# Ledger of designs, part 41: VH-VL binders against Large ribosomal subunit protein uL10m (mRpL10)

Target 1, 224 residues: Large ribosomal subunit protein uL10m (mRpL10), of Drosophila melanogaster (Fruit fly) (q9vpl3)
Amino acid sequence: RGKINIQRPKAPHYERARVVAVTQPKYPELPKAKSCFKTRAERTQQQQENPYNEIIAREVRNWLDHSRLVAFFHLSSITADDIFRVRVQLHKQNLHLKSYGSKIIEQAVKNTRYEAIVPLFHSNHCIVFSPDPEKTAALLRIVRRVPQMVLLGGIVEETMLSRNQLVAYAQMPGLHAVQAQLVQTLSQAPGHLIQQLQAHQNSFVQVLDVHAKNQMNEETPKST

## First folded at step 5 (VH-VL)

Design w70 (from n17 with heavy chain H99L; framework fv_imvotamab_arm2)
Fold by ESMFold2-Fast, scan of step 5:
Parts: C-alpha cells; sequence; structure tokens
Structure w70 (fold): chain C 224 residues (1-224), chain A 118 residues (1-118), chain B 112 residues (1-112)
C-alpha cells in the first residue's frame, strides 16, 4: 500500500511530535467548554479531513442502492428534541433519516445516475431512506407536522421525482405495476429535471420570504 | 448471525475516565441504532440512550444527559459508552443492544461490568 | 416518565405449571401510528436480557410457543403455559411508545 516510513521508530517520531506541538496555533489559557463544540459546518469540514470520508461516501451509496424510496429535504433550524421526535417517528415506519455533509454526498454520487441531486445539498439538508416505497404516504404525513423540514424531491424506484411528483405518487395506492408506471410517466428528461429542481428551490425561498413578512405583520398560518 | 460483543470488566477508582465498547457483526452496522442499558447490582434495567451509527446522531435519557457520552466508529463497527469522571454510583452492568425500527431491542451484548470503588 | 408496574414481584411455580406476569403502564402505550410498542424480556441468572415478545403479542425468532403475550392500552400480560427449568430468571416489560423508554421493575420466576 506504499512504503513504510523507516523513520517511524519511537524516538524520531516523538521528537517530531514535540516540534509540531510547539508550533501549533496558540489558544487562550482557559478556553470555555462551549468553544470545544463545533457547528454543523465545522463538523462537516472536519469530516472532509477525516480519513473515514470514503467509508461514509460508500454508506451513502449503499443507502441509495438499497432504498426504493429516497426523499430530500431542506432542514431549517430545529431543536434537538424536535428532530429526535421526527427521527423516532420515521424509524418506527422503517424510514431512516440521515444527515451527511454536502461534500460527502457529492463524493458518493459523483459519476453515478444520482449526480443531479448535488445542487439540492448546498444548504442545510437531510435525507430519508426506505426500502419500501409504499411508505411515501406515511413519510409525508409525519413531515407535514414538521415545518422545519421542506420536501425538495426524491427518488422512487430509481427515478428522480420533484416534490409535486412525489406527492402525486403518495396519493396513488394501486398495484405496484401501476405505481411504477406512474413514476415512469412523471419523470422528466435529463437536464430539464435539474432546472425544475432548482426552480423549485427558488420558489421555496420566495415562500419563506412571504412567510417571514406575514410573521412580521403578526399573521400566523393556520395548521391542520 | 447477528452478534454484539462488549469489552471486558473494568475496576476503576472515582474520578477516573473510562470508555467501554460494543462491536457489532453479522449485520449492516449503520442500518440499525444501538441502545445502552444500565443494570445496577441487584436492580432492574434502566434506559440510557441511543446512537445512529450512520451519522453519529445521539439521544440520551434525561437521567443520563451530561453523565455519559455515547459514540460510534462505523469503520470498525463499534459503539462506545464513556465517562470523563467515574462515581461510585456508576457501579453497574452495562449492556448494548440493537434497536429494531425504534420499537424493541432484538439482540443484546453480553454486558460489561464496571466497578467503581476507592 | 412512563411508570411500568409489574406484578407479582416474584412467582414461585412448579415445573410444568403455568405462570402469568402482569405489566401496567401509567399512560396508554398506543402510538400515533396505532401500534403499541410493548415488549417482554427474559434475563436468566448471570446472562444478558433476551427478547421474547415484541408489539404486545409477536413472538421473537427462536422463542418457544409456550410464551405468549396479550393486552391493550395500559394492561399487558406475559404467559408461560408450561414452565420449564430453563425459564428461571427475571422477566421485564419494556415500553418504547414514549421517550425516555422505560422498563418494568421485573418479576422473578423461580421453581418451587
Amino acid sequence: as target 1 above (224 residues)
Amino acid sequence: EVQLVQSGAEVKKPGESLKISCKGSGYSFTSYWIGWVRQMPGKGLEWMGIIDPSDSYTRYSPSFQGQVTISADKSITTAYLQWSSLKASDTAMYYCARLEFGSYLDYWGQGTLVTVSS
Amino acid sequence: DIVMTQTPLSSPVTLGQPASISCRSSQSLVYSDGNTYLSWLQQRPGQPPRLLIYKISNRFSGVPDRFSGSGAGTDFTLKISRVEAEDVGVYYCMQATHYPWTFGGGTKVEIK
């Protein structure tokens, strides 16, 4: 796997480690515990420098390869208690909420048929996987109670679908053959699909802006 | 077959740090959550918390929040439970167990006995 | 937290006779999806717990058919139709409907 460094004996290695330690960035004498915490962005950056990035990318590919349902979400700020409640609700339905860094997702899908999803992950995101596409309706029922999670699109039976196409799929119980035909019919040609997904992202940003203005005017949206 | 193998018994003094392990085999390690359960000598079972090894998402029981840290290293299919500073009250048997779809614990490790005394 | 109360605390039983263990929860264990996440565990002396029953009445793989579970809402029962020597141990009910998940206090099954 490469040459073994013959300079790895304990004494030479220890001397080098001491030199590196002396030249490390200087920190305050008593850093607070909170300064040891890392933001999501900092954790993502460290994961890219982590030697396990390739293993994580392979896990993402395994999820994509073995899941007949994959749903992509924008994730706004959410409390630890709320995201846990959602993860448990999804897990009980054999729906698996995963959070991966954007660069890891890009590495996982690069040179695959799923490369078109990369633009969806340039902001805060999460993905839900399931081996059972019939769980799409259950997924949407759970997520409608979570305003912090906004459906962007997904993959059903290896076919990329927009948000509206996924919603349509969820409303069609039917036989598996009928559902598969619907998925095939709803799918868009390559290129146009990417533009359609990006347009959906832009449309959603407008919706958030309108919602923010309504909140400032002390108008609260009705929920069902 | 599915197997969870835990590290061996530990004897520690109050104030010492400790990290015990739970190695999964015979299944897709990142597809299942792992839970930790404490059993104090002569007592029943207590839920401590869970980890999703695929993204290291953790959630603790309120009774154990801040007392322990749960982590996992998926490259070696191993979950961990650790203490920065042990107390005599941490003396117990600790079990790891695999979680089936947020519903029940199907396979259990053999347990790690932790004894903390001065 | 959900309190799980098991009765009896101990159950001395003659080999071949039936044993019954009750578990009562402080709140309904019916989840929003209509399922009830109540399981039963067996712990033999010196061994880790072992899953017997999940979702009230479903027997786990390899569990003998002499074990059966029943119940609804807040009241659940584990029955052993013919107790065998290897059934000696402590039995726990567990709920996974409300977080934090909680266990019953245990019922010790012993041979008379």
Scores: ipSAE 0.632, ipTM 0.820, lowest interface PAE 1.4, mean pLDDT 80

Design w71 (from n17 with heavy chain S31N; framework fv_imvotamab_arm2)
Fold by ESMFold2-Fast, scan of step 5:
Structure w71 (fold): chain C 224 residues (1-224), chain A 118 residues (1-118), chain B 112 residues (1-112)
Amino acid sequence: as target 1 above (224 residues)
Amino acid sequence: EVQLVQSGAEVKKPGESLKISCKGSGYSFTNYWIGWVRQMPGKGLEWMGIIDPSDSYTRYSPSFQGQVTISADKSITTAYLQWSSLKASDTAMYYCARHEFGSYLDYWGQGTLVTVSS
Amino acid sequence: DIVMTQTPLSSPVTLGQPASISCRSSQSLVYSDGNTYLSWLQQRPGQPPRLLIYKISNRFSGVPDRFSGSGAGTDFTLKISRVEAEDVGVYYCMQATHYPWTFGGGTKVEIK
């Protein structure tokens, strides 16, 4: 298995962090500090967050920070057999497919430079992590045979890339300096990246419409 | 050092529920899949299923789908194998083992003997 | 499902002599990435299995160099160059190329 914390080992294990959280002092009484909006703020605070979700969100944030390759996918209806085959095939290449709920992703990236990715996770999704950015080509070869997984974009060497930019990166030779330069050249501002990804989704829908119409035309050849 | 420590032997009657455990230490628990393997008395090894503790993804061998539930609790670095209703045919030694890249089993627990009899 | 056939069922060996165990799969174990996910496990009496060899021929950490693996496609061999008393046990091959992952039936290595 690949290392998620390649530069810095994760100080607490998730298991330890949760045990610490569970064993924290009980708060049978209200917080010491009282504000003029105490009642509303206190009810909002109690209903807003599950401590368990924050622990998982911290793990996701750690994976994002310590993986040199992160790829985001939309996941259409897929059988249990097919997704398992994909997970195994990716894992054998040191590529780690993970599924996290949208709320967890939002909490993980809130107030970070990755916050712009939240809109990508409003529908069914999954993320692939790897400590090795050279595996981008292997990732795309594997996913090409899985039509239910649609690449939305990713992060390579801490730089956010659109689908087209990630595809271009995968086609580069294995020279570290050349690939690092390309990543910097292809990078976009977070807002611009999301705009590009939405444009690609719309283009994909249009391509599917054209393909469907072409299939219909092929099935009904003209005879005059 | 990597260690997987399993819960102690169990003696149960048919129809009872059971949950056995496998605690990992000496490595980052969420970075590796955990598999379960059955060994019936005097027989060979059978792969039962696997869990990714990072997102709780599970997958079962067709022979064990619906017979057992695999789960994990990250906070205590522990994976579980559970039966809702035991049968006498469940009598076996159960091993947990760590998966390297979904390719081979590198470290094994000491085993949990489960005996189901009237 | 992939059937893994081990021969022999039992291998009595004189101390210091070599032992050889064969494993044959019902289908090729070459994965789409070009790797072959065939491993060998040792189970000593009353102990859990222990990984010896992975990906046909790679020796796992702490495993003595008297153990070696070879083979390709459907035919694989585990060799012990000089059998020692502690090598008594059952040896299993395992494939992780095809789902579900399957084990061989085991080969018992005994002294005498």
Scores: ipSAE 0.608, ipTM 0.823, lowest interface PAE 1.6, mean pLDDT 80

Design w72 (from n17 with light chain K55D; framework fv_imvotamab_arm2)
Fold by ESMFold2-Fast, scan of step 5:
Structure w72 (fold): chain C 224 residues (1-224), chain A 118 residues (1-118), chain B 112 residues (1-112)
Amino acid sequence: as target 1 above (224 residues)
Amino acid sequence: EVQLVQSGAEVKKPGESLKISCKGSGYSFTSYWIGWVRQMPGKGLEWMGIIDPSDSYTRYSPSFQGQVTISADKSITTAYLQWSSLKASDTAMYYCARHEFGSYLDYWGQGTLVTVSS
Amino acid sequence: DIVMTQTPLSSPVTLGQPASISCRSSQSLVYSDGNTYLSWLQQRPGQPPRLLIYDISNRFSGVPDRFSGSGAGTDFTLKISRVEAEDVGVYYCMQATHYPWTFGGGTKVEIK
């Protein structure tokens, strides 16, 4: 093999595995037994006939496990040029637009804390993943110019958020500690939620004041 | 470490089909796009197209649309570049490279030389 | 397509002396997000290209500090402060602001 320098032998494990595979004895095929009922072996074979779906489902779980921001969208008909421009804009912000079938999503989130998202995927959809939750504001700014993409909700720091909650999270730029506290508060037991909200009232008001000042400053024309 | 390892050199006749490969390792294969770049003998670099391996989304340069097919098999972390019918003008070195957030090409394969002659 | 013009086509330099390569784009490379997606690649004889500089002026991992990038809008420069023997090769600028991504024609750096 030209890819591996002959004076430095190929990885021992790979070469050994290949040799073992080709030298394994072949056993005669047993006559097929036909039955009116499918055996457990036949049912197991039937389950194995869709290995591609499990591979993709595993990848979706990997994205969910390693992303601190996940946003769910309904996707209307869109041209190849338009979706490419959106993918590029998102990708430049470390936001990864992915499309998976509803069956794959259901298989991926089965028996996980995120199983509740399945109903969101009964129609055309796409998902945006990112390791950086501070990119939520950039995500919503980009998607605002794409009427074919409608925000349904998301997951931030392993906490499921509605559309309105995700929008509120995005409106707190530069105050990551406050954003993290809000996510933590949403994950509290019901009895603790009222107490947490009271304790954080001043912090939230301050965030809104800063945001309001930023909005006023953005509207002021530059006198260059 | 991040590596992209490409398949070996190919010598083909016009009209033959060909599929060359680019195997990624040392990183999350589905987190990055893979681009293909052509370099004709003695000439510069030409961007051919990209694939997102996570969902097999592809996009081609207008100059290469309809000339080649880009695909990927994420189960073996491998991207492919394929021709249904080769032409002598396809003679070139072909590189795969990883796209860092659609911004730049950070890691490159060693290249696959394709020679098409009658 | 965006045309990327590199000058000079060939740059013979004496070891230890500086080298400068220019890249000019047919349109502004400022993207809608305010960033400029201009990178520089090095290709040594018989080797694949290697990333040197990205986003105008950021050195890629492992790239010596004798390489620097600068520029804005349509005019960009790659400088090598003290050319070494291993710097011989062809240098390319690349833009990823406008689709399709395009490369400059290349500048050959040689030792005289």
Scores: ipSAE 0.672, ipTM 0.855, lowest interface PAE 1.4, mean pLDDT 80

Design w73 (from n17 with light chain K55E; framework fv_imvotamab_arm2)
Fold by ESMFold2-Fast, scan of step 5:
Structure w73 (fold): chain C 224 residues (1-224), chain A 118 residues (1-118), chain B 112 residues (1-112)
Amino acid sequence: as target 1 above (224 residues)
Amino acid sequence: EVQLVQSGAEVKKPGESLKISCKGSGYSFTSYWIGWVRQMPGKGLEWMGIIDPSDSYTRYSPSFQGQVTISADKSITTAYLQWSSLKASDTAMYYCARHEFGSYLDYWGQGTLVTVSS
Amino acid sequence: DIVMTQTPLSSPVTLGQPASISCRSSQSLVYSDGNTYLSWLQQRPGQPPRLLIYEISNRFSGVPDRFSGSGAGTDFTLKISRVEAEDVGVYYCMQATHYPWTFGGGTKVEIK
């Protein structure tokens, strides 16, 4: 299995970098005045919407609108084999793991009721969609064995739920009973939901910061 | 009516590149995975790999990893199977099929016959 | 890879009589969720494969009730209660429990 993995490209290795260098023309013409490459035109292009991105954003909105269960995850580094097993296991339960760029997600939820979730997607992320909210328990059972996926929150029956609320939803006895209890639990909404979402955003930022620092420390171990 | 319509038969020489297509209609294209299956002349079926058209996630059978590329263009509801350099051993009928929830292949294209000979 | 062995390799059957096809896997096909991802496909001459049965015993939409699937673990059977002329073709079992997904070698059903 020494083949280049097209589905999950690895960082260039010495051998790969060497091959790339050999396939390129020797001593290519040096780029002139790099300061001239950082132009106002480039900044203007960065601010303009890509028509292709709007098409993908509409697709994300369609997933959000037609899914009765949406779960948001932070995704740490994971192997191609492991993520494939997770996708297959979820797909067998009619749970659809999707990965979209942060700009696409932001564009999709901008000016919608879901705009407040944008901060959740500033780092590596993935989203699980399903038309069946009763699959929430199956989803949580599956991801418990995937430490690289960290549940951030979700949307069930058009209602924003924090991580703790989604876990509680999964433990309820049945859909009709769950709906009645959910209404009762969220009786202080929208104030209560806004407070929990803001707290979750702050806690998520703190958790990501701590996790990132821990991962950086593990990546660069203190070896004297 | 769910349909998968594949491109027409191809005759190529070893070393040539090729890209064949599979156009889906009658269903939500991004809600299902597309699988590719090879059937060599007089032989059985071999699963090659899958693509999720919604985010272009692909996964290949180990026997086909690095030999082919699977891609999709959701704007025209089309999946593709591509070779950078064909071999005589690639001569086969190639089918695309819709993958129902990671469990089974429910609807199949009519097949694309690829013949590679010198 | 999981090896799927089909028997017989060919089955000449008199019209109106039953036909039985066996599929044996090299390992159990029970997935971690308790389900068994074993399906049966029919390929008529000159046509693409067509799904008949999924998850051992569930008939796909439009499939006649003369087709039935059974089995567990590693041993599975497809039965055609009364073979009709349109049933001529090659039948394949397929497993999606273990990666990579694999097919049986096929069983050719012909009318005597």
Scores: ipSAE 0.570, ipTM 0.822, lowest interface PAE 1.9, mean pLDDT 80

Design w74 (from n17 with light chain N35D; framework fv_imvotamab_arm2)
Fold by ESMFold2-Fast, scan of step 5:
Structure w74 (fold): chain C 224 residues (1-224), chain A 118 residues (1-118), chain B 112 residues (1-112)
Amino acid sequence: as target 1 above (224 residues)
Amino acid sequence: EVQLVQSGAEVKKPGESLKISCKGSGYSFTSYWIGWVRQMPGKGLEWMGIIDPSDSYTRYSPSFQGQVTISADKSITTAYLQWSSLKASDTAMYYCARHEFGSYLDYWGQGTLVTVSS
Amino acid sequence: DIVMTQTPLSSPVTLGQPASISCRSSQSLVYSDGDTYLSWLQQRPGQPPRLLIYKISNRFSGVPDRFSGSGAGTDFTLKISRVEAEDVGVYYCMQATHYPWTFGGGTKVEIK
C-alpha cells in the first residue's frame, strides 16, 4: 500500500516576530489618531490565522481521516533516547507516533466529528496513528513498557473508544467484533460518550497515582 | 514513481555554512522518515540521522550529533542537511534515503558531492 | 556500536557463475518483535546505493530473483545465483535492529 498524498501546501509568509529588547521607538510618540490606526493594524496582524498552523491542522485531519486506529496518550518527561526507541518500536509495527501542539489539534478537529477529543490535549500529549486496527494489541504491548505514556482513549474504525473499550478491542478476534462494537457505541446517547471520555482523564489521575506509588516502592531501600 | 532528488554539488571553504536539500515526490512525504548517509571518498556508508517530516522529529547518530542539523519543510516536500561551519573532513558524498517502518532504506537520492578545501 | 563484518573484501567472478557474500554482526540482530532488521544494498560504480533485500530474505520490488538472502542471529549471506555484467559493484549489509544503525564495510563484486 502507498501512503496518502497530503502534500502541495504553499510556503507561508510569517509576520516578523517582535524583539523583546526593543522597548523604545526612535521616533517621537505618535498622535492619538495615528496611534489608534497603528493599534488596529497591529491587532489585525496579530489576529490573522497563522498559515503554518492551518497547514499542519489539515495534515492532522488527513491522519485522522485515513487512519483506522488512532490512540491518544498523555506524555510525561522522557529522554531523547527513550522516545526514539519508542518511535522505532511503534514504526516497525506501522504505528506512527506524532506530537502536535494543543492549538493545532483544536484547529484540526473543530467543527468535525472528532471535536470531543479536544479536552484530552490540554496536558502534554502524543498521538499514535495506524492504517491497521489489528495493531492495537501490539500498540498496547509496546506502551505497557513505557511508563511516560499513559493511554487516554482512541478511535477505531471511526468509532470513539474509551481506554477500557480500546483494551477490550485489542483482544477481539476481528471484523465481526468491530461491527458489534460500532452498533453498541451508536446506541449510546452523546452525553454518555462525553462522560466516558471524561472518565479517562479521571482514570489517568488514578494511573498517575499508581505509577508514583510503584516508582517509590521500587526505589525503597532493602529492609536488610 | 517514488523519487528523491538532491541538490547539486557544492565546493566550499572551511568555516563556511552549507545547506543541501532532498526533494521527495511520488509518495506521501509525511508518511515516511528521511535518513542521511555519508560516504567519504573511496570508503563505505555511514548513517548520520533521520527526520520524521510530519512533526520534524530528528535523531542523530552519536558521531554526527552537534556536527549537522537535519530539518524538513513538508510544504515543499523537502528535507535538509545543514552545517554551521564546514571542515575539510566533511568532504564526502551525502545521500538522502527514505526509511520504511524504521527498518530499511528503500529509495535513495542521487547524492550530493560536498568538497571542502582551501 | 554494532560491528558488521563482511567477507570477502572483493569477489572476482566469471559471468554466469554464482557469488556469495557473508555478513557477521557483533551482536544478535533479532529485535524484540521477533524480526531481524538486516538488509542488503548494491552500489554500482558512480551510482547511489539500491536496496536489494530487507529482513534477511525479502526481495525488494524490481530486484531479480537471482538475488537471495539467508541467515539468522549474527550470520547472514547474500547469494547471486548467476552473476551478470550489471551486478558489478559494491554490496553492503546494514542493520537497523540496534541504534545507531550500521553498515558492513562492503564487498566488491568484479568480473574477471
Scores: ipSAE 0.542, ipTM 0.775, lowest interface PAE 1.8, mean pLDDT 80

Design w75 (from n17 with light chain H98E; framework fv_imvotamab_arm2)
Fold by ESMFold2-Fast, scan of step 5:
Structure w75 (fold): chain C 224 residues (1-224), chain A 118 residues (1-118), chain B 112 residues (1-112)
Amino acid sequence: as target 1 above (224 residues)
Amino acid sequence: EVQLVQSGAEVKKPGESLKISCKGSGYSFTSYWIGWVRQMPGKGLEWMGIIDPSDSYTRYSPSFQGQVTISADKSITTAYLQWSSLKASDTAMYYCARHEFGSYLDYWGQGTLVTVSS
Amino acid sequence: DIVMTQTPLSSPVTLGQPASISCRSSQSLVYSDGNTYLSWLQQRPGQPPRLLIYKISNRFSGVPDRFSGSGAGTDFTLKISRVEAEDVGVYYCMQATEYPWTFGGGTKVEIK
């Protein structure tokens, strides 16, 4: 709008706006909005209780409860052909690759011993389920050839394992593998395992962010 | 024990839409994939595609991509095969079958005969 | 797509005599896990297909031992040691090594 020559005639409007800003209350009102706070919290909780989401969440809980092997992966961009080949290869080994939204995962594990895994699902993810924990070695052999799938950790026989612990478990056959898993679980604080899982995911996300920014900086401007 | 029951025969005109069903029972519906197979009158079997009912993941044979839609409703243990606009060439027997770990088709439905005539 | 070629087109057999059906694939059916995903299906007149054999030679539940499968790579055989009246029908081979899954053209087994 007007600059130097027009500023002087507009002084009254500027002063009025300034006065209004200064006189507005910047602190909570004397009668605090007790009812509004409660109704807002109730509405958030009511939305969380969507029947459709609860049905799918129950199904996810069934998969978790009935699988003796659960592995968590970050999933990068992958073609339809490639992900299908992976699903088929896993399925032939009784390994079931599933993809669920983060909200569904959160609702499924809420108030369970697995609630701490929620942060693993902040980005694109997938989960592999199996009733057979001896298939851990086959799982890792298959995903080794799929760079778009990055192992974050898992659950074997209801025990949470970091990426490194899961890899170690896969290398030890039979009775020795079960014994090693038990020893590792008993020798580590529960929070330590969760922190390891979260740290690996955060590091990977940071690597992707840096790589993406570097690629954007190298893009040539489009001609007009 | 394991059973796949398909919907009854259909007689339609070209251009009409159709949705046929395949209801599974006697097993964990979401633990197995469901495939669809076409058999034209007097001809052999043709693979159409599959669905994983647990997450509704689908994959179609290249010859059927864009011609049909496969879906499932796990709450009623039912898979579906749908056409938006039928052609006379869609006249065939359609079978649903259960996948044993993506390796073979172990149990089959009784078939749904679809007749499209003008 | 993998092409599955079945021979013969028809096999008229006397009751109690053996029958043999061949299936040939356009490329190897050995999967990356070392397994071969070749199956045999039976379709009796007016009935849906029924699984007989999976992974070359494994009989499915309830399948009589007169049915046997053999083969490797690209060449597979289904044998019926002694054909019974109930064995009349069309037999199909099927591969699940490469998607899309593909079927052989079928072999009709009839009693003379």
Scores: ipSAE 0.642, ipTM 0.848, lowest interface PAE 1.6, mean pLDDT 81

Design w78 (from n17 with heavy chain Y104S; framework fv_imvotamab_arm2)
Fold by ESMFold2-Fast, scan of step 5:
Formats: sequence, structure tokens, C-alpha cells
Structure w78 (fold): chain C 224 residues (1-224), chain A 118 residues (1-118), chain B 112 residues (1-112)
Amino acid sequence: as target 1 above (224 residues)
Amino acid sequence: EVQLVQSGAEVKKPGESLKISCKGSGYSFTSYWIGWVRQMPGKGLEWMGIIDPSDSYTRYSPSFQGQVTISADKSITTAYLQWSSLKASDTAMYYCARHEFGSSLDYWGQGTLVTVSS
Amino acid sequence: DIVMTQTPLSSPVTLGQPASISCRSSQSLVYSDGNTYLSWLQQRPGQPPRLLIYKISNRFSGVPDRFSGSGAGTDFTLKISRVEAEDVGVYYCMQATHYPWTFGGGTKVEIK
């Protein structure tokens, strides 16, 4: 894209938010050129995109890749005062609440691995971004007291999680490496790990705490 | 014209704190992110992290996470890089650079030389 | 972390002759939007780095047309068609596709 579309150049350009991690496939499942045209035609109206929308869409994609934690919410009617209080609480935890129009979100995630999130944005929505996935528990604590915000799902370490999977992740505080592997496990076997965690939550949390403390000293990595 | 002006050279002892600055002018400060890059004497470039001055959102390289703090004050169009406790290994030239959306680190400051020795 | 390998380490060049610098990444630099966030920077002695090329082959504002970039995936090249005295310095490739952003080790261009 040409430079004429750059009106607010501030987002970092990187593909992945993880530290040292396994390389994901190049998304061979993305729609082909003709499929993309058909997807456009299926929309109720043919859209004539303006430069502003394209710039913001690219900013959104950079935010998605820049952040190791992305949480999607349905947002009911809320006063400016109430949302401001929520933003302040979130900001103290390095959690950043942003709102974008549905069309901009659709343009941002089209032909990307994130396209599957489009159904989440049929109604009023907002997104919380953070570079720190360990803040998921803090996020849920804050939002628990905001009935206007309903968790729909999220992305942790570039892995898409349902609402229940994200809640399960929040109940497992600890090491980035262990949590990243858990995120992958949750995505590959939905429900299995969550059922185990519900039965053995306290024991698992204690194991993660011990492992985290050992990581500050000499330790052999734990993995399967 | 776009310009990033950094604070002057610093000479410190191990254990001391330090905060260096990068002042932007000639552009909309909150519309661009500011990155920090380290260059050790005779060595190459290392990306340290980046900040969005509009809301102070930061992202660090894992090797610098917890070692430095990046911040910004949009009211005076200035970004900062801070150490709570300097080490001799922090001796380096530090650059700030503006991040252009869709591209790269486009405009660079003149650099701040930090020397840490006993 | 993505490892960026530059060759050669040093390139002594006669004035007016071409120079070529190679950069190889340990992983593909193609982003999910189809763009490749590979850039080239020039650092003259005693000066800060200067952006030359972004997205593989796009020249930054004010950069002479004797500089050109090419490549795809993991292999990239910066070419100077006719080296001038002011081109003396260290050249770095940089990737911003994967976190953390990483630089190549640098290639020193000097006049022989």
C-alpha cells in the first residue's frame, strides 16, 4: 500500500507477540483470491474503503500482533464516567481498552489468521490489549464488576481461546513457558484440560508456583 | 522538519539510577511510536522496546524486560528510558527513533552516550 | 528470537564499483497481511543510523536511487550500484515481522 494512506503511523510492525516459540504455519487455509471476492460480495453492501479506514485497520492488526493478551467483549450501554473508571483500573495493570467499528475490525482481520473472530463483532464491542498474558486474571477481576462488559473470548500467545478456555487460563497463574504450552493444549483439546483444572485447581496452581520459584534458580525444564 | 533530540552524555557509577530523554518536534508526537535501540561500544544494534505516547502502552524485548523502563510525557513531547540501578554492562550509545506506521524506525535521535564505570 | 545473518562482515570497494550485502533470516519474514517487514539502515562513522529501505525494496524519502533492495522469505539483498565516498559506514538489516525486532550483525563498507 502507498504512503498516501498513512495518517496515524504509530503501531509497531511485528507478526508475533511471543518470546522464543515454535513457528506457526503460514496459514495455507486462508481464502484464495476468488474466495476473497465472493466474501466481499456476500456482504450486504459493497464497501468503498477510504484511506482512514485502511490505516486504522492496519493499526488494529499491529495491536493484535503486538499484544500477547487480547480479550474481546460485548459492550452494553455504559456512561462515559463508568467507562473512564474502568479504563483507569485497567491501565494500572497495563491493560488497554480500545473500541473500533465493526467494519474496521472486519477489514483488519480479513485474509488473516484472525478472520475467525469476525462473528464476535456483530454487536457493540470493545477490545482489551496487553503485552503481558499474566494479567488475564487481573483483567477478569476488574471486568467482573462491570456488568456492561461481557467476555466473548480472546487470544493468548497468538492462540485463539473461547470464553471458557480464557477463564481456565486465568485460573493458572505462573510461568510464561508453562502457560504457553497450556494455551496450545486448551486449543487442541477443548474441555479436557478445563475439566481437569476444575477438579485439581489448587494442586495445579501450587505446582506452577513451585516451578516458577525454581525457574529463578537452576532447573531442568518441565514439559511433555 | 521531523527531529528527535536526546539528552547529553552521562557518566555514572554502578548502582546509580539514570533517566535519559528524547524530545520530538516537527510532527504530531502522539501519532508515532518511539523505540529505543542500544549500541554497545564497537558492536551492532539491539532493539530494546517501544512506546505509544498517546496512552503509554509499552512493549519490551525479553532481554531488556525488567532491566529498563520506557515512558513518555505527551504534554512536553518527550520519551524516556530509565534504569533503577546501572551496571558496567549498560555502557553504550542509546538511540531513540520514531516508528512509522507500516514501515520502520524512520527518524533517529543523535544518541546519548552512557558510560558506567567505577 | 529471529537470527539475522549478514554477509560479508566487511566489504572493501573501489569508488564507482557496485557493492552487495546479503541478509538471511532464521525464519520467514512474511507477515499475515502479505507484507515483509525487512528494512535496511546505514550508519556512517560517528552518526546515528539512517533508514534506507523498508518493506524489502521501498526507498525511504531522500535516499539516492543507487540504493536498491530485493529478496523474499528469508533471503534479502541490499545493492549499491556505484559506491560513493559518503557510503562508507556500517549497514544493518532489520526485521519487524516477529517479536522481538532484531538486527543483522552489520556489514562494514569501506573504500580500498
Scores: ipSAE 0.000, ipTM 0.420, lowest interface PAE 19.6, mean pLDDT 75

